# VH-VL binders against q67xv2r213to389, part 19

Target 1, 177 residues: q67xv2r213to389
Amino acid sequence: NMEQLAKTLTSLYNIYDANRKPDYIYENEAEFRSLYVLLHLNPSSGVMGEPLSLWFRKLTFALVKSKEICFVRNLLRLYRMGNYKNFLSRTASEATYLQYCISEHHIREMRLVAVQYINNVCYKLQPYPLLRLSQNLKMKELDVESLCHECGLETCTDPDGFTVLPVKQSTFRSPED
Key: E = the ipSAE of ESMFold2; O = the ipSAE of OpenDDE; V2 = 0.75 times the mean of E and O plus 0.25 times the DockQ between their complexes.

## First folded at step 21 (VH-VL; framework fv_felzartamab)

Design x1 (at its last look DockQ between E and O 0.30; V2 from the best seeds 0.00; counts 0 for: pae E 3.4 > 2)
Fold by ESMFold2, look of step 21:
Structure x1 (fold): chain C 177 residues (1-177), chain A 119 residues (1-119), chain B 107 residues (1-107)
Amino acid sequence: as target 1 above (177 residues)
Amino acid sequence: QVQLVESGGGLVQPGGSLRLSCAASGFTFSRYAMNWVRQAPGKGLEWVSSISWSGGETYYADSVKGRFTISRDNSKNTLYLQMNSLRAEDTAVYYCAKVYWDSYGFDYWGQGTLVTVSS
Amino acid sequence: DIELTQPPSVSVAPGQTARISCSGDNIGSSWVYWYQQKPGQAPVLVIYDDSDRPSGIPERFSGSNSGNTATLTISGTQAEDEADYYCQAWDSSDAVVFGGGTKLTVL
């Protein structure tokens, strides 16, 4: 339950603040504070809490400079930009286990953004290689093909036996979930 | 070692016909869409025609529609341009060009073949 | 549909920055490609997807595309950069459109 998690994290932060030692970050504090940002990446998600702009202003200087907070601040920017390549790449390489688990919904959103973008933008007269999409989306090629099918898109095989996505298909739709 | 070599250019009279060929090597030809682009002497680049990787779809500039036909033979790694009802305005160097593998740019061009339409 | 307009010529001193514009209605919503053509040679792709360089293209070549104008920028211009430059985009009917070309002169 994401609302219960957000309330639990807020209670944890209140305990950190009530026991504040000058120039000190408690063990795992930066990581746990970073999770709040990840829970609130999408303001339309329905997870309650204060806006991130206000939330960031409450952080101590030490926390602002921590690698965990810097990471999620950058991830927030990439999410807002729709920069799916860098969002997925940085999440795969830099996220802790817990950060990754909380990000799973947003990872799927960015993968859907990528499929829609490729279908709308890429050159109609040759199909897009699923191998390239697999690399960019950090997914196995078979899973990329399944994702394309969920979006109402058909795939085919090129002359070398590789799976490719014909683009500009009018059948694109966002999956229900 | 991608190579595109155009041939079949020459001098023709107005109303005549000519068939250009572009021989491709060094890449999997049947994976890529191909294009013809022309350049009149001393002038800029003008797109002429495009053909899909399989040959199933073709597109033409308005100035050549109904007169030019693009085709390809993937078993011979060859692109063609059949030019009919030639006009003086068709005088140009004709280039074949390969589409870049994940974008709309032309990453490899042939050296071109000259077509001159004159009485 | 889209008409791409380039200045006919641009002159720059060696070592200075050259900027070549490519204007079209709402070109910032399209991907733009730039080609260099030296006399007697086929065009060479120098910028794709607005701002990316193919392998082998020097870092002094850069591109941008916003609003109604795309720009090719050559910093530290060298004598060998003297050439014709063409922008290219796609129109809404999936046809290819080239700009009229710009002759860059390095004096």
Scores: ipSAE 0.252, ipTM 0.663, lowest interface PAE 3.4, mean pLDDT 87
Fold by OpenDDE, look of step 21:
Structure x1 (fold): chain C 177 residues (1-177), chain A 119 residues (1-119), chain B 107 residues (1-107)
Amino acid sequence: as target 1 above (177 residues)
Amino acid sequence: QVQLVESGGGLVQPGGSLRLSCAASGFTFSRYAMNWVRQAPGKGLEWVSSISWSGGETYYADSVKGRFTISRDNSKNTLYLQMNSLRAEDTAVYYCAKVYWDSYGFDYWGQGTLVTVSS
Amino acid sequence: DIELTQPPSVSVAPGQTARISCSGDNIGSSWVYWYQQKPGQAPVLVIYDDSDRPSGIPERFSGSNSGNTATLTISGTQAEDEADYYCQAWDSSDAVVFGGGTKLTVL
């Protein structure tokens, strides 16, 4: 679980700090530190630590400019802005396996935000194809259908055989993770 | 293949009424939401009204709310816009526009019909 | 209500890249659509859902949307691309909103 992962990463973090050399970056250190950022994307995650703003200030210049840290800084910005579109797109296309694994709960949060937006803003005049939604959420269509159902939304099949959200629905609810 | 043809435009006095029609062909009309968008001479596009595929939901711009009524007859493949209490600022070319099948952009537009409100 | 702001005009030489901006508060969280309108003609959808192209629209047309700005980009601009361009979005008040339009001139 996330708590165990946090403990493990903390231990690893201490190891890196204990063996710190001036002007030296260990192999995979950037990726490791990126995982710390992802672990702390949500202040309500229960993970204790200093604010990320202070954390970033303590990084070496080389680490700050690494592609891994740049990537997660971008994700952090997107997450805070509620930019679910780019957050989901970038995590799907650029995240490493471990980064993605740690980000799964954040990805789910962003997908829920996306479903809410579709239901409340866009999806009101005619049925919305789940296929399009799957492309936006970076999910398989069947998984999108399940997610919609978890959110209290109904799906149906249109005359052409496509699964759709029929119309704007008032039964939407954000499920708890 | 898809065709939208507006009609009913013309000259009308302030306070008057006019009913626009949009005849649709080349697609299953009853499956798509429809819209009215107008453009005053030399000006930009202004959304007027939208109606859901079934006609169960209607939406209006604040500038026309209470005066205009959007409706549709799916059996006739026709979209309507009843315009009452017309004002000079309602003078524009009125377009009917179809909602895209997998999005909410307007993928097909009619040629437009001119409505002129003048004393 | 969301308000969409476009530059009144943009000029570009043939073959150059034209960029038309559409600014709005947190517009990046909304889906944006773009329309091309030539004189005496009805608008034509050129971009939907920020960056997708309808069938028949040249690949030189592309779109992006992030933060407070959506952008229509026309690479290798041609004379035939001279037109008015409008951005459009839906707001949480169930209203359709158009930008003020941008006149693209190909020099």
Scores: ipSAE 0.489, ipTM 0.831, lowest interface PAE 1.4, mean pLDDT 91
ESMFold2 (binder alone), look of step 21: mean pLDDT 92; pTM 0.943

Design x2 (at its last fold request DockQ between E and O 0.33; V2 from the best seeds 0.00; counts 0 for: pae E 3.1 > 2)
Fold by OpenDDE, fold request of step 22:
Structure x2 (fold): chain C 177 residues (1-177), chain A 119 residues (1-119), chain B 107 residues (1-107)
Amino acid sequence: as target 1 above (177 residues)
Amino acid sequence: QVQLVESGGGLVQPGGSLRLSCAASGFTFSRYAMNWVRQAPGKGLEWVSAISWSGGETYYADSVKGRFTISRDNSKNTLYLQMNSLRAEDTAVYYCAKVYWDSYGFDYWGQGTLVTVSS
Amino acid sequence: DIELTQPPSVSVAPGQTARISCSGDNIGSSWVYWYQQKPGQAPVLVIYDDSDRPSGIPERFSGSNSGNTATLTISGTQAEDEADYYCQAWDSSDAVVFGGGTKLTVL
């Protein structure tokens, strides 16, 4: 589970620190350290650990400037701002395999935020093509349809034969609630 | 090609009424939400009202609520804006704008019709 | 409700990059649209959904949106790009909000 992973990573970080060389980063160290941020992206996840602000202060300058740490810092900001658009785009295009695996739950959260936004916040005064939504969610159209259904939303077929999300529906609910 | 042509603008006294029309062509009018956006002389754009594709839902800016009514006749490919209790601050060029097919931007605008409210 | 703030004017030399900002509280969580308006003409959509271009819009037009600021960028600005530019977003109350507009002058 995620808690066990966090403990394992912490042990690994301690090994790196115990063997620290000036201005040296071990192979894969930056990526492994970036996983800590992703594990603690959601403060309500229950994963124990020190606050990220304190955690970042303990990193060496070389680690802070690494592409891996810069990447997850950006994701953290996007996540906190609820910027599902850029979060989904960047995770899809820039995340390593391990980073993506650790981020799958957060990706789902952001996709749910996206569906809610499209249905509830946007000016949904006409049917919305699922194809467009799939592009924004970075997932297949059929999977988008399934996700919409999980959220209590209905879909229909427009006159051209495309699957669309009808105008604002009051039945939306987050599966995570 | 898509065309939107506004009409009905003119000079009216404060407290008066006008009815604007927007004739649409070049696309399936009944499939798209429509909007009214106005622009006072030398000023910026201000959203006025929106109506859903079917006409079942309408929305208004706070500045025009209770005074303006948006409607549409899909059989005539026409959008309307009934403006009552007009005020001097309602003086503007009024544009009808079509919603984008896969987004919420306005991809086509009419040339606008001038409404002048003055005593 | 969201409020969008734009600089009243931006000046750029031909061939240089113009950047027009649109600031709003947590605007990065909203979709932003950009319109170009030339004197005596109706607005024209140049960017939708933060960064997508409608067909017919030159590639030198690009958009970004993050945090509290959306930005319209015109690379290799041309004389014909001189116009007023407006940002637009939708707030949670289903109201459309426009920025105050920015006059872009090509020197």
Scores: ipSAE 0.513, ipTM 0.831, lowest interface PAE 1.5, mean pLDDT 92
Fold by ESMFold2, fold request of step 22:
Structure x2 (fold): chain C 177 residues (1-177), chain A 119 residues (1-119), chain B 107 residues (1-107)
Amino acid sequence: as target 1 above (177 residues)
Amino acid sequence: QVQLVESGGGLVQPGGSLRLSCAASGFTFSRYAMNWVRQAPGKGLEWVSAISWSGGETYYADSVKGRFTISRDNSKNTLYLQMNSLRAEDTAVYYCAKVYWDSYGFDYWGQGTLVTVSS
Amino acid sequence: DIELTQPPSVSVAPGQTARISCSGDNIGSSWVYWYQQKPGQAPVLVIYDDSDRPSGIPERFSGSNSGNTATLTISGTQAEDEADYYCQAWDSSDAVVFGGGTKLTVL
């Protein structure tokens, strides 16, 4: 339950703050504080808690500079911009196990953003290769093809036997859930 | 190594016809949309025509519509431009250009072939 | 049907940053491509998909595209960057549109 996780993290942060040593970061503290940012990437998701703008204001200078906080601040920017390629790439290469687990539903959101964007923007005279989507979405090609079908899009085969996505299909729909 | 070689340019009188060819090698030609782009002496680039990877869809600039026909023969790895009812304004270097595999810029261009339309 | 407008020329001192604009109605909703052309040569793709560089293009070349303007930026401009530069997009009918070109002079 994401609400209970957020409340548990807040209690942990109160313990850290009650025992604050100036400019010190406890073992794993930066990682656990970063999880709050990931829980609140989409403010409309219904996860209750302090708005991120106020929450960041309360961090110590040392925490603001930590690798873990810098990482999730960057992910927040990428999420807000809809920059699916860099969001997925940075998450795959830099996220800790806990950071990744909390990010899973946002990873799915970014993959759907990518499929929709490619279908809307790319050139009709030349279909888009699923190999490139597989690389950008960090998914196996068969899973990318399944995702396209879930979005109401059809795929086909090019002259070398590679699976490709014909673009500008009017049948696109965002999957429910 | 990707190579595009245009041929068939030359001097022709107004109202005449020419057929340009673009021989492709070093890549799977039938995967890619192809384009013709021209450049009049001392002027900028002007898009002329595009053809889909299969040859089933074609597009033309308004200035050449009805006079020029783009086609391709995927078995010969060759792109064509049939130019009819030529005008002095069609004088230019004609380039064939390959569309990028996973993006839609023109990543390879031929050296161009000069078409001169004059009396 | 989008029309792309570029300044006819841009001058920059060596080592400084050159910015070449490409203006079009809502161009930020389209992919933009940039080409460099030196005299007597075919164009060379230097930026694709708004901001990405092909292999072999120096990191000093960068691109952006938002709203009504795409921009090619060359930081640390060198004498060999002197060339004509063209932007390109697809219009809503999938026809190709080029800007009129910008002559970059390195003084």
Scores: ipSAE 0.297, ipTM 0.670, lowest interface PAE 3.1, mean pLDDT 87
ESMFold2, look of step 21: ipSAE 0.296; ipTM 0.681
ESMFold2 (binder alone), look of step 21: mean pLDDT 92; pTM 0.940
OpenDDE, look of step 21: ipSAE 0.477; ipTM 0.817
ESMFold2, fold request of step 22: ipSAE 0.252, 0.119; ipTM 0.662, 0.609
ESMFold2 (binder alone), fold request of step 22: mean pLDDT 92, 92, 92; pTM 0.939, 0.936, 0.937
OpenDDE, fold request of step 22: ipSAE 0.192, 0.023; ipTM 0.714, 0.632

Design x3 (at its last fold request DockQ between E and O 0.50; V2 from the best seeds 0.00; counts 0 for: pae E 4.8 > 2)
Fold by OpenDDE, look of step 21:
Structure x3 (fold): chain C 177 residues (1-177), chain A 119 residues (1-119), chain B 107 residues (1-107)
Amino acid sequence: as target 1 above (177 residues)
Amino acid sequence: QVQLVESGGGLVQPGGSLRLSCAASGFTFSRYAMNWVRQAPGKGLEWVSSISWSGGETYYADSVKGRFTISRDNSKNTLYLQMNSLRAEDTAVYYCARVYWDSYGFDYWGQGTLVTVSS
Amino acid sequence: DIELTQPPSVSVAPGQTARISCSGDNIGKSYVYWYQQKPGQAPVLVIYEDSDRPSGIPERFSGSNSGNTATLTISGTQAEDEADYYCQAWDSSDAVVFGGGTKLTVL
């Protein structure tokens, strides 16, 4: 669980600090530290730690400028802004395996925001194809269908055999994460 | 081969009424939401009204709400715009436009029909 | 209600990159569409959902949307790209909103 992961990362963090050399970055240190950022992306997650703003100030210049830290800083900004479009796009295209794994619950949160937006704004006039939604959510179509159902939305098959959200629905509800 | 052809435009006095039609062909009309968009001479695009594929939902710009009525006859592949209580500021080229299937942009437009409201 | 603001005009030399902005509060949270309109013609959809191109639209057309600004970018601008360009979005009141339009001049 996330608590166990947090403890493990804290232990690793201490190991890196204990062996710190001036002006030296260990192999994979940037990626490791990026995982810390992703773990603390949501301040309400219950993960203990100092504010990220203070945390970033303690990083060396070399680490701050690393592609890994730059990447997660960008994700943090997107997350805070509720920019689900770019958040989902960038995590899908640029995240490492471990980064993606740690971000999975954040990705789900952003997907729920996206589904809500689509339901409220995008398909009021005609059916919305799940294939298009899958492209936006970076999910398989069948998984999108499941997610829509979890959100209280109904799906149907159009005359051409495509699965669609038939109309704007008032039954949307955010499922528990 | 998708085609939208507007008709019914013309000269009308203030307070008068006019009914526009948009004949659709080359696609399954009943599957697509439709829109009216107008453009005053030398001005930008202004959304007027939208109607769902079934006709069950309609939406109007505040500038025409209560005066204009959008409707459709799917059996005739035709979109309508009933315009009542016309004003000089309603003078414009009126376009019918189809909602894109993959997204809610307007992918096909008619050539437009000119409505002139003048005394 | 959302309001979309465009510059009234943009000029670019042939082969250069043209950028047309569409500004609105939190527009980045909405999908933006772009239309090209040449004199005496109906509008043509060139970008949908911020950055996707309909079939038949040249690859030199691209779009982005974040924060308070959506941008239509035309790389390697050609004379034939001279036209009026409009951004469009849907607001929370289920109304369609167009920007004021931008006249692109190719010098």
Scores: ipSAE 0.302, ipTM 0.768, lowest interface PAE 1.9, mean pLDDT 90
Fold by ESMFold2, look of step 21:
Structure x3 (fold): chain C 177 residues (1-177), chain A 119 residues (1-119), chain B 107 residues (1-107)
Amino acid sequence: as target 1 above (177 residues)
Amino acid sequence: QVQLVESGGGLVQPGGSLRLSCAASGFTFSRYAMNWVRQAPGKGLEWVSSISWSGGETYYADSVKGRFTISRDNSKNTLYLQMNSLRAEDTAVYYCARVYWDSYGFDYWGQGTLVTVSS
Amino acid sequence: DIELTQPPSVSVAPGQTARISCSGDNIGKSYVYWYQQKPGQAPVLVIYEDSDRPSGIPERFSGSNSGNTATLTISGTQAEDEADYYCQAWDSSDAVVFGGGTKLTVL
């Protein structure tokens, strides 16, 4: 339950702050504080809590410079831009186990953004290869094909047997819309 | 080793016709959309025509519509451009270019064949 | 459909950063491709899908695309980078659009 997790994390942060040593970061403190940012990537998600702009201002200088906080600040920027390539690539290569688990909803959201974008902007005369989409979305090719079908898009096979996505299909629909 | 080799260029009078060929090797030709792109002497790149991987869809720049016909023979790994009613402004080096399967960019270009339209 | 506008020339000192712009209405909602062409040679793809680099293209080449402008950036510019550069987009299902080209001079 994400709301309960957010409350537990806030209680943990209060314990850190009550025991604050100047210019010191407790073991794993930066990672646990980074999870708050990931819970609140989408302000419309319904997860309650302090707005990120206020939340960031309360961090110590040492925490602001930590790799964990810098990482999630960059993910926040990528998420807001809709930059699915870098969001998914950075998450796959740099996220801790906890950071990844808490991000799963946003990972799927970015994958859906990618499918819609590719269908809208790529070259009609050359179908988009599922191999490239698989690499960019960090998904197995069969799972990418299933995602395309969930979005109302059909796939086909090229002369070498590779699966491709014909683009500019008018049948695109957001899943569960 | 991907190769694209254009041929069929030459000197033609205005109103004449010419057929360009592009022989492809080193890749599965029928997998790729193909394009003709031209470059007048000292000028930039200008797209001329596109053909889908199967040959079922073709598109043309407005400057050549009705005069040029793109086609392909996937069994011979060859791309064609039939140019009719040639004009002086069609004078250019004509490149065939492959749309790369994975990037959608033109990743391989032929060396070009010169078409000169003058009296 | 979209028209792509590039400056005719850009000059940069060796070792400095060159930036070549490609302007078009809402070009940031399309993928942009960049080609390098040296005299007497066919063009070479250097950036695809706004910012991705083909194998064999040096890391000093990068790209961005936002709003009405895409930019090819060459950091640490070398003499061998002197060339004409073209941007390209897929303006519709039946068209390919090239920019007018930019001559990069390394001086």
Scores: ipSAE 0.467, ipTM 0.777, lowest interface PAE 2.7, mean pLDDT 88
ESMFold2 (binder alone), look of step 21: mean pLDDT 92; pTM 0.944
ESMFold2, fold request of step 22: ipSAE 0.225, 0.203, 0.213; ipTM 0.690, 0.633, 0.677
ESMFold2 (binder alone), fold request of step 22: mean pLDDT 92, 92, 92; pTM 0.941, 0.942, 0.940
OpenDDE, fold request of step 22: ipSAE 0.084, 0.302, 0.227; ipTM 0.709, 0.755, 0.749

Design x4 (at its last look DockQ between E and O 0.28; V2 from the best seeds 0.00; counts 0 for: pae O 7.1 > 2)
Fold by ESMFold2, look of step 21:
Structure x4 (fold): chain C 177 residues (1-177), chain A 119 residues (1-119), chain B 107 residues (1-107)
Amino acid sequence: as target 1 above (177 residues)
Amino acid sequence: QVQLVESGGGLVQPGGSLRLSCAASGFTFSRYAMNWVRQAPGKGLEWVSSISWSGGETYYADSVKGRFTISRDNSKNTLYLQMNSLRAEDTAVYYCARVYWDSYGFDYWGQGTLVTVSS
Amino acid sequence: DIELTQPPSVSVAPGQTARISCSGDNIGSSWVYWYQQKPGQAPVLVIYEDSDRPSGIPERFSGSNSGNTATLTISGTQAEDEADYYCQSYDSSDSLVFGGGTKLTVL
């Protein structure tokens, strides 16, 4: 489970710290340390451990400047801002396999944020193309349509045969997980 | 190159009728909501009417409701405004405007067609 | 229904900052759009969704919207910026509304 993974990672970090070589990063150390940030991206998720503010202060300068730590620090900022477009694009292009696997729940959260935002904000006389959602959410169009339906929203076909989302539907609900 | 070309303006007496057309090119017309906006000489912009991409929903300013009818023919890439029971206050340049893709703003406007209502 | 109020005119010296207000009850809950119109021409969209610029619009144009007031700001105003400016928004029924317009004079 995610709580046990966080504890296991902390034990690994203690081993790294006990064997600290100045200005050195062990093989895969930056990646494994980055996973802690991803596990704690949402502070209300119930995964316990050190608060990230304290956790970041304990990193060596070499680790702080590693691309793996810089990447997850950027993802944390994007997550807190609700910037779903950049969160999803950076994750798709830069995440390692392990980083992506740990982020799957947050990726789904950002996709749901996007669907809710578009339904609430966009112009009801001009339905939103699923092709654009597919590109922005990094999902195939059929999966985007399924996500919209899971959110209680209906889709329809424009005159050219493309699937669109009529916006301002009062039936939106966040799916239960 | 998106283009919107209005036509059908002219002189008409009060109580008369006129039909405006807006020919669209350079984009997939059937995917866009369309609007008419007018501007009386020396005055500001006034929204007149909106129509959904499919033509299934229409909206009108209170000043024209019941007298004007917006419509579209997606097979001909053309937007229309049927104006009945014209009044002097309807004298204006009439613009057709395209809604910016996922927004309420108008990113492309025609050059307008002048409607003059006078005896 | 939202009624949008703009000052009828604003004057600014070249190189100075022009600010054009658009006032409406709780306008900050809706997106605001700004158009520039030069004499004898169709309007041109210069700001969409409160603060974003379409491609081709100079960076000196910016916008903000909060509470009861949206503002178009033109920094480093140039003679070519002399025009009428209109704000536009929508109400909860998706009816569209324009402000009365502001004539910007660069002297």
Scores: ipSAE 0.058, ipTM 0.599, lowest interface PAE 6.2, mean pLDDT 86
Fold by OpenDDE, look of step 21:
Parts: sequence; structure tokens; C-alpha cells
Structure x4 (fold): chain C 177 residues (1-177), chain A 119 residues (1-119), chain B 107 residues (1-107)
Amino acid sequence: as target 1 above (177 residues)
Amino acid sequence: QVQLVESGGGLVQPGGSLRLSCAASGFTFSRYAMNWVRQAPGKGLEWVSSISWSGGETYYADSVKGRFTISRDNSKNTLYLQMNSLRAEDTAVYYCARVYWDSYGFDYWGQGTLVTVSS
Amino acid sequence: DIELTQPPSVSVAPGQTARISCSGDNIGSSWVYWYQQKPGQAPVLVIYEDSDRPSGIPERFSGSNSGNTATLTISGTQAEDEADYYCQSYDSSDSLVFGGGTKLTVL
């Protein structure tokens, strides 16, 4: 679970710190440190630690400019802004396996935000194809359908045989509530 | 194959009324939200009104709210815009446009019909 | 209401990259669409949902949207790309809005 993962990563973090050499960056250190950021994306996650703003200030210039740290800093911004579009797109296209695994619960959160947003805003003039939604959520269509149902939304089949959200629905509820 | 043809434009005096039509063909009209967009001579594009695929919901720009009414007859594949209390600033080419997918963009446009409001 | 601001004009030499900006408060949180309009013609959708191209639109057209700015990029600009370009989005009340338009001149 996430708690165990956090503990493990904390231990690894301490190992890196204990073996720190001046002006030296270990192989894969940037990726490792990026995982710390991802663990702390949500302040309410219960993960202990200093604010990320302070954490970033303690990084060396080389680490801050690494593609891994730049990537997660961007994700952090997107997450805080609730920009589900770019968050889901970037995690799907650029995250390493471990980064993605650690981000899975954040990805789910963003997908829920996306479903709610699409139902409330973008989905009001005509039926919304689940295929298109799957592309936006970076999910398989069947999984999107399940997620929609989990959120209290109904789906139907259009005359062409495609699954759609027929109209804006007021029954949306976050499964996390 | 998709075609939108506007009609009903012309010269009208201030305070007058005009009804525009948009004949749709080449697609299942009843599945798409439709829009009216206008362009004053030498000016930019301005959204006027939108109507849902079923006609159950309508939306208007503040500049035309209370004066214009958008409607549709899906059995006739036709979009309408009833324009009342016309003003000089309503002078424009009026385009009907189809909504792209389920979003807010317009993928097909008619060639437009000119409405001139002048005394 | 959201307001979309475009530069009135942009000039580019043939083969060069043209960039047209569309600025709006938190526009990155909404979908942006781009239209090309040539004199005497109806607008043509060239970019939808920030960065996707409709069928038939050349690959040299691309779009991005982040923060307060959406951008239409035309790489390897050709003479035929000379036209007016409009961005379009929607506000929190779901009213649609167009930018003021940008005249792209190919020198």
C-alpha cells in the first residue's frame, strides 16, 4: 500500500543522504527524488515531510534542472491547478514505470475530476462518446464506462452502436466521497 | 457531403424582425448541436446562439439575449434564428455552424446570409 | 465573461514558423479551437481541443494551451496559409467566445 511505499522510499532517501558526496549526483538519483515529489503531490495524503517548496530549495542546481525533477514539478503544478487534461496526458506519455505506479492514485483523482468536469461543462449540447472520453482519460473504453457508472452516471448506445453519455446528469458522485 | 445553407437574410429597418433558416444535409442533423455565429463587415467572429441536439437547451450571447430565439426542427433538418428588435449593430453575415463532436468547436459552416439593419 | 486577446497581425516569411497567441484568464483549463478564414469564405476549423487536427488539415498546423495562453503554430508556413485566424473557447457560464482575430501575412 501507499503507506508502506512511503516508508520504503523514506528509507531510501535517508540512504542517499547518508552517502551524499559534495557536487556528486548518483545514477538514478533524479528519478528517485522525483518519486518523493510524487508521494507528496497531495498534502492531505498523510505523508510526513517538509513542504515541497522548501524541499525543492535544498536540491542542487543539477538535480533541479534534471528532466525527472522538471517533469514532476510540472505535474505538481498541473495537479494543483486541477489541469486534468495535461496531467493525464503527461503521466501517460512521460512517466516512468515507477513514477506511474506512485502516481496511480493521483491519476485516479484526476480522472474523477475529468469525468465530473466533462459531465458538467463540456457535455451539455450533445451526447458524449465514451471513446473520446477514453482518449482524454487515457483509459480503455470499457474501463471508462465502469468509471462513469461508479460515479453514478448512466451510459447508452447511440444509433451507430457506440457507447455515449446521453445528457448532462445530476447524479454524479465521487467514489472517494 | 456535409452541407449547411443559410437563407432569410436581407435588408430590414431598425426595430424590425427577420427569421433566418439553415438547411442541413449530409449528416444526421438530430445528433448535433448547432450554432449561429455572425461577422460584421470587416470585423471578427461573434458567437450568437447555440442549441442542443434535442432542442431542449438554448444559449445566447448577452448582446442578443431577449431579442433572438434559436430553434430547430429535426424532422426538417433545419435550424432557425428568429431575430426581433433588430439594431444597426446586428448587421452582419450570419453563419450556421455544426458543433464538432461533443465539444464547443464548429467543424462545418455555411456560407452565411447577410443581414443589413438600416433605416 | 472570458476575453480572448489575439495580436492584430503576424508576419512571417515563407518556410518560417508562425505563432499566433490567444490569451485569456486561465484559458488553459478550457478547450481552445482555432479557425482559419480567407477573404470571402467561411471559417475553417484547423485545431480543436487545444492541439488536435481535423482530417484534411496539414500537419504543419499545431496547437497548445497552457496557463493563460493558447498558441497556434504553423511550421513551414506557405503562401496559402495567409488568412485571418481566430481562437475560440468558452467561459464558466458555457458561453462561447472568439478572439479578435489575427491577420497572418506571408511575406
Scores: ipSAE 0.018, ipTM 0.601, lowest interface PAE 7.1, mean pLDDT 88
ESMFold2 (binder alone), look of step 21: mean pLDDT 93; pTM 0.945

